VHH binders against F-box protein 7 (SKIP32). Designs and how they scored, part 5

Target 1, 328 residues: F-box protein 7 (SKIP32), of Arabidopsis thaliana (Mouse-ear cress) (q9xi00)
Amino acid sequence: MTSDALTIPSELESALRLRTVQYFITKRPWLDLYGVHVRPVPPFGSTSRKPHFDPALIHRCLPDELLFEVFARMMPYDLGRASCVCRKWRYTVRNPMFWRNACLKAWQTAGVIENYKILQSKYDGSWRKMWLLRSRVRTDGLYVSRNTYIRAGIAEWKITNPVHIVCYYRYIRFYPSGRFLYKNSSQKLKDVAKYMNFKASKSENLYKGTYTLSMSDDKIEAAVLYPGTRPTVLRIRLRLRGTAIGANNRMDLLSLVTSGVNDEEISSTEEDILGLVEGWEDDETHNPDIPAVSHKRGMTAFVFVPFEEVDESVLNLPPEKMDYYVTG

## First folded at step 17 (VHH; from N6 with R27G)

Design U6
Fold by ESMFold2, look of step 17:
Structure U6 (fold): chain B 328 residues (1-328), chain A 123 residues (1-123)
Amino acid sequence: as target 1 above (328 residues)
Amino acid sequence: EVKLVESGGGLVQPGGSLRLSCAASGGTFSSYDMGWYRQTPGKQRDLVADITTGGDTKYGDSVKGRFTISRDNTKNTVYLQMNSLKPEDTAVYYCARGYEEFPDYGWTFYDYWGQGTQVTVSS
């Protein structure tokens, strides 16, 4: 149980050999960066032995804003380890104003008064406890639903053609403002992550919308508009959960409903699609040419992937290398 | 990485014919729907034709009866045979690869596009 015989994978051996060969053929990066007209002048103090002698000093030089981003992404266990790194990190983790700002940002749609009421009634006045234990959507990465379905080919000789697996993804990025991004695509997570922002110029199948999180049952209501000549609203209902207390790293997909909208509604409510469909029944449509449909396939649960982990996520594996496929 | 490369465009006279090809690489070609779209400057991309994994075809109204889409899964290639060309067929033609967000519902979404090939019908 405590030891298993392991061999070096062929991929690792190939990478080691490639790095060794590449190293002996490497350019002079220093000269490439600085050229003839810019010669390196190592300033005294900035390159002194103090930073080289005391590695903890590097960690203590991080600006508070960067430390905020780091600590806000940590689970409680990791925060305990962070408090052991240096005195500055320990002080920052204990600063209640740091956690107050994080909480008010994360739950900004509820407003300051409601957040203070929740703080006092459920979290004993501790902003840190509220941040760590109160359910919230993660906004530092993507929620990803990997879906598959099976397609038959048209080949004449069926016995030699294996069943083909189509793999596609639903990507969600939440913002604390109550806005979110939705993308459906067959493109892999590592290729999509860079386009999941409001500043992306053009991206196929990237949709903007609004969402709410109900604190009573952890349900999320969200909606986006599929535009065009037959405009269609997609209503997405989710339940937030986690693999551990406070992780908030999973979402069950409860329902996925498409309904027609008329042109008058689009023109009057382009910013708040969720508000437009508030109170609609699941079978309701406002364009009889586009009947309401409650979809039953493509409903795989969402897995959260932090932005720093998108390149290494197993969700990037091609279908033929997965342990098993997930039927959409 | 999925890559789509169109070829076969050019200049033809009205009433002429062209055959466009789109070579696909970097994925399982036979598992996905394929399509041809066209775009004139300042306008949105219009559906010309698409073909499902199962071989079912669909055509835009203005090209039905004149254009034929086909695919060869052994060569990872989709074709567009364009007959009886008209000046209004002048556009950049794009190859696209699609999937169904809602399986078995019949909605194909396209998320890979080629660079396009120019077709000009003049004189």
Scores: ipSAE 0.628, ipTM 0.844, lowest interface PAE 1.2, mean pLDDT 76
Fold by OpenDDE, look of step 17:
Structure U6 (fold): chain B 328 residues (1-328), chain A 123 residues (1-123)
Amino acid sequence: as target 1 above (328 residues)
Amino acid sequence: EVKLVESGGGLVQPGGSLRLSCAASGGTFSSYDMGWYRQTPGKQRDLVADITTGGDTKYGDSVKGRFTISRDNTKNTVYLQMNSLKPEDTAVYYCARGYEEFPDYGWTFYDYWGQGTQVTVSS
């Protein structure tokens, strides 16, 4: 049984050395026709013998090596923003190392070798291209859906019962590990975000689950356990989409199924709820007292809110002002 | 901010009665379901009673026929009338505001809780 030693592609070593990539500057000769002289920006890490005078104080005071280290610690979406600041930053952000790290972190469950195979076969060896085009759940914020239903009120001294609109939210925080946090609440986004970002262990009605994103399509399978005397699993099917390329900022809810679970099964699978329900039919239940139910209500799509935008989000508005909010 | 404040707890003899009150502030009281839970040290919190916006009530098996939940929307208050109290009813009682995640299934979730009030039934 010849142990096929999986040869780590030599490209892994070369990628770590890519501190200095020469970038081609797109020449814009038409700007000269308008008397606009664009000074060329030397490539990051170039040993140009000519002293390049940068008028920006920050670039005079901040060594390129330190700038690189700062960028190496930034989130990918922040790198995107940084690329809009100036030409120097734009070229620096194009370093494949930043995108490699982002990709390997985002798809860490597939393993390093598989990610390199996909990189070469589907994305022409470009980490940046892979980052933009390959579907992934975002982990730098919350997916939020707003749901409403109508309830009859108690008629106090009136002939007709009042009708109330109830609003609640579904919150999902994904992790690269394949785990996610799930919370339903009538609380505002800004309040829930505090618990889901920093204090997850202390929050009430916060549930842990596991999820998988399909490699072939944009479908997510997720499962959450509702604990108690009658344990129930919530099976969630989602479709990931985006309002722009690489945004991944929308999820359509395809199905919600609640099923009964046997106590013995729960004890054996405390960490992998999705594995527990793998292969189950939609009408399958493992507790005869709890029928499987496919839900038809509360199927509003999710919108992504980065943690940095949580306080300013329109989702914090009162229900009276949110009646026209469209999540799609 | 939504706040729930319980009152009416205390010491009572077996067979006695207590009436708990929960005053809600903030938000729209009439739009949400209200419930009472109880918890003893080291045990899980159990449903005692809940009442929907429409006035439908549900009770825990151990308190059926003895306890009555009601609400007054004009006062933003939910009540729990406890009759024929037993030593087993000794617990911290919590008021909660809730809603249904799945209106078609009838599963109520509670996301606002009071601080609790101690009820002790002892001879």
Scores: ipSAE 0.692, ipTM 0.878, lowest interface PAE 0.8, mean pLDDT 84

## First folded at step 18 (VHH; from N6 with R27L)

Design V3
Fold by OpenDDE, look of step 19:
Structure V3 (fold): chain B 328 residues (1-328), chain A 123 residues (1-123)
Amino acid sequence: as target 1 above (328 residues)
Amino acid sequence: EVKLVESGGGLVQPGGSLRLSCAASGLTFSSYDMGWYRQTPGKQRDLVADITTGGDTKYGDSVKGRFTISRDNTKNTVYLQMNSLKPEDTAVYYCARGYEEFPDYGWTFYDYWGQGTQVTVSS
């Protein structure tokens, strides 16, 4: 039974060559086009070598080569918007190159070779299909969970014990590298987003963690280290879902487990907290003074908010106006 | 905007007393836990005392029996009475607003801070 050596498709060779894609010095190819009459290039997939005349002024002024360069630097969401502009743009956005780049970036932890295998086996060789159908954490915004609890107040002058509603948020920013930022705060989304997007290194009470997304069941395993005199690890289990195909804009919180960690263990694994807790039981702790706790409260689902929508998000509303339902 | 403004710091001799105040604005004060932290240059900020919405208090080990935290919700103010001050108590003291991420676990987080007030205990 001759093991059919899977012929590495020529596209994989091109992807391996992409490793040698040195940081493309932002070649400003448009500078090379200065004073050069560039002929219109037929849209991707066009068999016609005939110059397509586009009457739009923008296309008269913007060579197709430059349009491709612009699109190559756009985020997938923006490519989607661009596809709605005109027929030419819609056709251009279908170029597999754009979606390949997006996919390889999004799932970079699996490596190029593995991504190609998955592409061929599960997504019929379509990068766009893979982008839409394969689960991924979004990195262009924050996952936000709003939580509330009731606290007893001080009865000073009134016979009735006052109760207070406290609202706090969990914020997660994922990175394609398998790292994420975690923040719990009673601060508003718009304020926290500034720190998590631009000033992450200077923000107080910002915690770093590592995560993995399962390829089979859309589950996320994540771990965060709470530093201090009694260091603890927060293990987070999530289920990624979406309100629409490709949205990936919801996460159900499946479990939250706090465990004690030994100081010696922390020093050796600062960069891979998830690796540290790999194989731990939910009731396992490595500090006898800190019991493992499986939390039952504060298990509200996460909602994704793109950075571009942070200021307008309903999550910025005060608790008194929280009569709205954020559809999970 | 949430603002916390500390006052009452200064120079005091060992064995002396100070009363710190923190005036809060831009929040429903009664709905949040409040705390005092202190920090010396080059060291981590440490909890001195905290008080819950219900009036429960917690103190750092080094200040137990000497310091008392209290709050007045009508004035949106939290206080720290410091008695029997020691040179080791010299630090910048910060007021903070707190909440519990895990009410079932008892872990309090603080996310709003004042600018701090200097307390110096020296002969």
Scores: ipSAE 0.616, ipTM 0.845, lowest interface PAE 1.0, mean pLDDT 84
Fold by ESMFold2, look of step 19:
Structure V3 (fold): chain B 328 residues (1-328), chain A 123 residues (1-123)
Amino acid sequence: as target 1 above (328 residues)
Amino acid sequence: EVKLVESGGGLVQPGGSLRLSCAASGLTFSSYDMGWYRQTPGKQRDLVADITTGGDTKYGDSVKGRFTISRDNTKNTVYLQMNSLKPEDTAVYYCARGYEEFPDYGWTFYDYWGQGTQVTVSS
């Protein structure tokens, strides 16, 4: 007997051989990002020595990984403009290996075979087209849902029915691995953002979980566990959308369900909360003292804020200075 | 922004009484729920009592009937009256400010905490 080899299916072999249309844009749309003026570079496929007098050396200063992260955040129109910045950037934008790696990273939970099937069937074998057009959760910032409610206050002298407006937020950070962080808090985005990571174990009301994104209808399934004497699972169903094609910067809250979890489930389920509740009905609870509830309030859509825009986001404004309405 | 300062802790004999106060700074005090939690070394914080903006109260089972939470929005202060104290009540007591993640379901979550005040019940 000799080694047993697995062969690549013929469908994947065909996808690896196919190419598709590359996009070109004549303007340089991201020059404002760094305030850099660069001169044109030599045509694609030619090589010249690096100029020592080039006043805009940004193409030399950024590691390839950082350049890739910048390009991965651009809309298709802006990405074409970036190809005009310098030869390094042009080659990076045109290199199918970078887009392949970006896609496999972004959709790593689907697996290599499934990603190649989708590439061939929907994106004409183009990794760049897949990156630009296929829906994905954003992982370079936070999704934020601002919620308000009215609460009757304690009757005070000369005021019979005072009204209080409470403002709180839901914060979500997705990771390409299928893990996510969820936080509910009355603290504002600029104060919360630095704690939205797995190293911030000291942050109150920060929960870890897993999620899935259905590529057929852009639905997200996610869940977290609220621990304590009455352990409760929160099941979150979302629909990903955008203000423009490929923006992926909005999510609608489709359902928000809390259900009881018994002690055996807590002990056996560490980080795979979504797996624990897989197949549960909306009215299902495993602790009769904690009935299942499908919540109807606190369901404001999520708005995406990139990390570099957190401090200046309008979501940091107090309720009296924002577009302001209260649902009764 | 919001600052919570507890006071009124100390040493008390079993069966005695003690009153804790929590002074809150901030214009949003009246809009939010307030609560008292306690923590013994090596354990998680336990809910002792909370009180909503409307005055509705909830108590932990071990203190129900013995402790009373109240609030005075004109003074930005929350109180915990502790009667019939037991050695098991020995802990650091924390004041907290919260909100309801799910409006109308009475589940309060807390995201601001004081520094705590020690209560010791011993001979």
Scores: ipSAE 0.562, ipTM 0.779, lowest interface PAE 1.4, mean pLDDT 75

## First folded at step 19 (VHH; from V3 with T108R)

Design W6
Fold by ESMFold2, fold request of step 22:
Structure W6 (fold): chain B 328 residues (1-328), chain A 123 residues (1-123)
Amino acid sequence: as target 1 above (328 residues)
Amino acid sequence: EVKLVESGGGLVQPGGSLRLSCAASGLTFSSYDMGWYRQTPGKQRDLVADITTGGDTKYGDSVKGRFTISRDNTKNTVYLQMNSLKPEDTAVYYCARGYEEFPDYGWRFYDYWGQGTQVTVSS
């Protein structure tokens, strides 16, 4: 009989954040073909004399690249535990070639020469240290900002002063290429995640653009075009941070500015909206019928949710059940 | 599951009337704006009418005075009463639910759509 999911040793599951491992195993069907099943590593003092490792252990069935992808998502504590599992895992965690390739991919827009300069000047020549400590946007999930506001409603026979709570979300997905997706929707995270890709061109209210990340202050500059009869650029300024060093799982929303664009700019700038608005002041508009507005509402910080966690995230709870904010 | 289901479409003679209904299930109806859009083959969806949570209505110029949008929050239903129908009103009519991104700015997004109901006006 076939298995749709591989079991991971209990100790390893906690170290590898079970959902990340489950996602890779489930979405990699060739592992199911080989029948890889992993048992828990026995704790110190176990009475079992038999090896708890099976010949079909993950280290024998996973190519080094896939194993590294799991490790690249771990925090330093979890990497320490992973390096204690077996010799192959220890070798992979310590192999500078895998960390170099990950770094050059993540910061590909800077180019190879600049990345080597940064490696030597800031990270003591260690690609692993650079990957773990240098600020980078996460590209393996969505950044989500949940916003609510109250509106007056129509008086009902049972409610004399009706009040309505509106809940909507800003969704951002970054790509290593410097492209990003922006979606504004009242749909919950679990329902939106499947549409946050460039193949979903028919998705309502999905906007495409480019972004930059400044290494000196962790600021992100991004922009998208709201098309239509009154075309408007949304300029988004963010600051990347995390709940722990290297987590990169939070973004503060520094500003949201909408500005008018003229017909000539629309025709000449199809996908490089950020280049179009380069150097614009916050009060600048190129269509006097559409004044620039610096918005003060809907500015809730972004929380990162990995794709493997979208279905069970607390961000899917209805607004009346959300009585806390995720803090940094 | 979140679903908007349109009904009440059909074939009608010019000058006739139809009443479209849109029932909402699996979502909060009373907290959001509702609208009707229509689409003819080869064209973009056009606004027919919308109605806010507070009861304010807006209409497309070609239907103003002939169509009336209303909502019943107790039944999670929005209605479009279409009178004095013309052949140009022939289209698929879609129900939509929306909200404002910036509440005092008036920028509205519609993010739930029904599957549509056909309205045909001809002799």
Scores: ipSAE 0.379, ipTM 0.732, lowest interface PAE 2.6, mean pLDDT 76
Fold by OpenDDE, look of step 20:
Structure W6 (fold): chain B 328 residues (1-328), chain A 123 residues (1-123)
Amino acid sequence: as target 1 above (328 residues)
Amino acid sequence: EVKLVESGGGLVQPGGSLRLSCAASGLTFSSYDMGWYRQTPGKQRDLVADITTGGDTKYGDSVKGRFTISRDNTKNTVYLQMNSLKPEDTAVYYCARGYEEFPDYGWRFYDYWGQGTQVTVSS
């Protein structure tokens, strides 16, 4: 049984050979208002022999080769945005190379071979299609959950039974490696985002964990360790969803379970907390002093915030101004 | 910006008393739990005392019966009355703002901290 070595098609070469892009001349009515007719510029690698004058200074000043280099360094979502700028950019962004790189990076844990298999079997060999349709955690920002609870206040002279709304946030930053950072904080998104990295070792309430994303049901299993004198593992089950195709910008919290872990177990599995708890029942604890608890409160869905939007996010508003905050 | 400023620390003799204050600004003070922690060089921070929005208090075992935490929401200030001070109480004391990640379980976290105030108990 000759193992047909799936020859990884040199898709890179084929992507560079996108020689013939058919340009549809669409009229831009708004340009007519200014008496300017802008003709589409053929994309890089087009076989058009006719010198096309591009009236856009950026296109005159930026060689196509450099445009490609710029796009090659862009995040996939930015490529999406770029495709809306002009026809030239739209066609340039369609280069499979950009999407291939994005896909292989996003699902690197599966390995190259497996990704190619999936590409062929499920996505008709289209990297762009795979990128849009295959679920993935986003790594270009933070997933943020805003949680509130009510607490009794101290009776004062004028108010006999004051209640207070307390707001805290859960922050998750995923990495393609299967690692993630978890932080609970009452701090604002714009402040927390600055410290949500692996180098920030001294950040309070920042925990490292491991996660897996299911291929079949968009479920995420994640685990983090709360260190201390009573080490506790937090098991997180999430459902990844999106407000649009390819958005992957929402996560529903399915379960939160805290369980005790013994010191011996921690020492052996510091790098793979999820692996440590993979066979555990929800009511299982390995520390008799720490019961397993399935939490029912604080189950607000996560909203994705790209890093570029962190400063402007509504999540930075005080709770009093977020009355109509919808997680989508 | 949330700021916590500790005051009242200093040198005191064994058996003496100190009152620490933490003035909070940039927050709705009444909506948050407050706590005092202490830390000695090379050691972890330990909870000394905390007080909830409702006025419930918790104390570390070593300070129970000697220390009292209180809060004045009108002044946005949390206090730590320390009586019968011992040399072992020598530490930097930090004020912190707290919340519960798991309100159903009562697991409290602290994420805003003051700069700390030094308390030294020595003869």
Scores: ipSAE 0.800, ipTM 0.922, lowest interface PAE 0.6, mean pLDDT 85
Fold by ESMFold2, fold request of step 22:
Structure W6 (fold): chain B 328 residues (1-328), chain A 123 residues (1-123)
Amino acid sequence: as target 1 above (328 residues)
Amino acid sequence: EVKLVESGGGLVQPGGSLRLSCAASGLTFSSYDMGWYRQTPGKQRDLVADITTGGDTKYGDSVKGRFTISRDNTKNTVYLQMNSLKPEDTAVYYCARGYEEFPDYGWRFYDYWGQGTQVTVSS
């Protein structure tokens, strides 16, 4: 009646199949980096002699810091399941040092003292609660806004009154430092993502700026400069939200304002565009050649796409194969 | 995947004419605005001409009345007819594909560019 069979717990298998774990395993060959040579045991009944990925062994090979990076991307439900898997995973999930370091990095602009005050007053002294519940911009992917408009086309022999759907995207990548990247482009997400970094400074229509996130109302203030012979500041105001508590995977556009900037203002403040526009009214014109405009179109909400999901995102589909509006 | 290939540049005498062509491949041509820009050494690119998906055109002040932009969606090609050429028209001419970030205000942005074709107007 005795069985020698061993089974992998369902929670371990589910946790190891999370897209975040796949991203680290496939895009960071950590097993090879640490020199661990793992020979998978074939499934029951298998005749294959090729190596197989064995998820039961992966958590033994990862340093605690890399394992925590996987857990830091989990939603609370999945994190609770992960803590039930084994003692190493439970230790990592319960280690307040890892959560403290994540929080201090994520909210580094406020400084250590202010973060400790918030921790005690709002999160019962728990760094884990603060990480999971306090609003933060996501920095592990891109926020994407797909915008469309309809334009009359040129009459062709088969179509008398043609119309075209023009599609363009706004791409935002935030950094914990308070810097961000903005790109507006007709190029698809999978083609843009590789240029959304500070080393890709020659990419067309890629702009650098700074942002702030208000803790009291989840509003983001951001600004970039459109350079050239008619230099123009774009002021972007957003509200962070999510499809679930702690997801932080949506942003509403509250306003988009363009205003001309004179040459003296550009030269003196090119590193701090947000500081340049501090105190400006939305209708305040600083260069009469380029009056201030509060835009009403192109205001669709941003959807967050983690870097590991970029290639398979529905946002890469052409407009005729997608819903007219894809908000969450 | 999108490729813009300019042709038709060269050396001409003042008062002469050239016709530039830009063939587009690899993506929808008819759904986007097309334009020509030019650049002299040490200066920024400046607008020569734009044409919308609907055929509406816009020209830079220095070329209005002399240059004509047109498009043929069946051939995925945009053209720039340049007449009454002047030495100041000497530049590298770039074809571009674009869209409007703020459609109510005609703010065109171009995110696909050709390699450029040299136009030289000299005696």
Scores: ipSAE 0.445, ipTM 0.736, lowest interface PAE 2.1, mean pLDDT 77
Fold by OpenDDE, look of step 19:
Structure W6 (fold): chain B 328 residues (1-328), chain A 123 residues (1-123)
Amino acid sequence: as target 1 above (328 residues)
Amino acid sequence: EVKLVESGGGLVQPGGSLRLSCAASGLTFSSYDMGWYRQTPGKQRDLVADITTGGDTKYGDSVKGRFTISRDNTKNTVYLQMNSLKPEDTAVYYCARGYEEFPDYGWRFYDYWGQGTQVTVSS
């Protein structure tokens, strides 16, 4: 039974050597291009050694090397947009390096080696394919859930049974590190986004948690600590889905469980709340004064909103103007 | 824009009384729970009292029997009547708008705050 030693592809060796991604001093390569006639570089994957002369002024003014550097710093969604500009840009965007970097960043918690294994075994060695087809939480915006409930009002002289609709939101910002920010608020998306994007450390009632995304079933396990005199862990189970391939722009809420935590346990695990509750049953609590509760209300699905679209989002509209049917 | 403006704070002797008011604007006042919090320098903000849309009230243990929260929806105002004041009640008092994140459990959350009003109880 000859143990087929999986030959580490040469690309993995190069990635392992990339450990010292020294902060490439942003070499301003364009400064070196002053007075130099840079020949157009053929598009990536082109077998034609013939310089493709793009007559567009932008291609005359922007050397291919510089274009590559610009694209290397772009987010994957922007690369997608860029691919629609012209044929040259479309081919340039297909460079596996851009997608490799995006994938390794997105799934950094699995490590470089594991990501390469997955790449080879599940995605035919295509970083772009992996990016599009492998489930991932988006980190370029917020997942937002709008929740409503009915409350009884105070009976006034003319109104015997007033009913009020209250609207609040859950906001989640994920990070590639396995951490996330959680906020519940009745505030508008545009206001909350400012705090969650730029000033996270200064915002009141912003909670930090940890999460994991399953490799097999697109489920997310997340836990966040509500601090205070009665520390409570909120366990969140989500299912990641998308309205389109690679969108990852929806999350179904599968379960919400609150449980009491012992003060001693909190002190030991401040950085990994999910690890703390690993293996807990849904009815398990470590504080007798705080029962474990599986919540049945407020189970609205999350919708992803990129930071760039926060101001224009329909979620900023008052409840009276919002079509209740967020077309999932 | 939602605004909460506290008033009625000041200096009072032990055993004295004060009435705090919080005027709310930029919101449907009747649709939200309201609360009073207090904070001393270097300490966490603590719940003093809250009142639901239905008029149900909750009080912190230290103020039960002495403080009364009420609301007037016609004036968009929440009140805190403070009687039998003690030196320990010295703090900045904040008005807040609240809601329940878990309506089935009654977990109340507050996200809009006033600027606060100073209450000093000193002989």
Scores: ipSAE 0.762, ipTM 0.905, lowest interface PAE 0.8, mean pLDDT 85

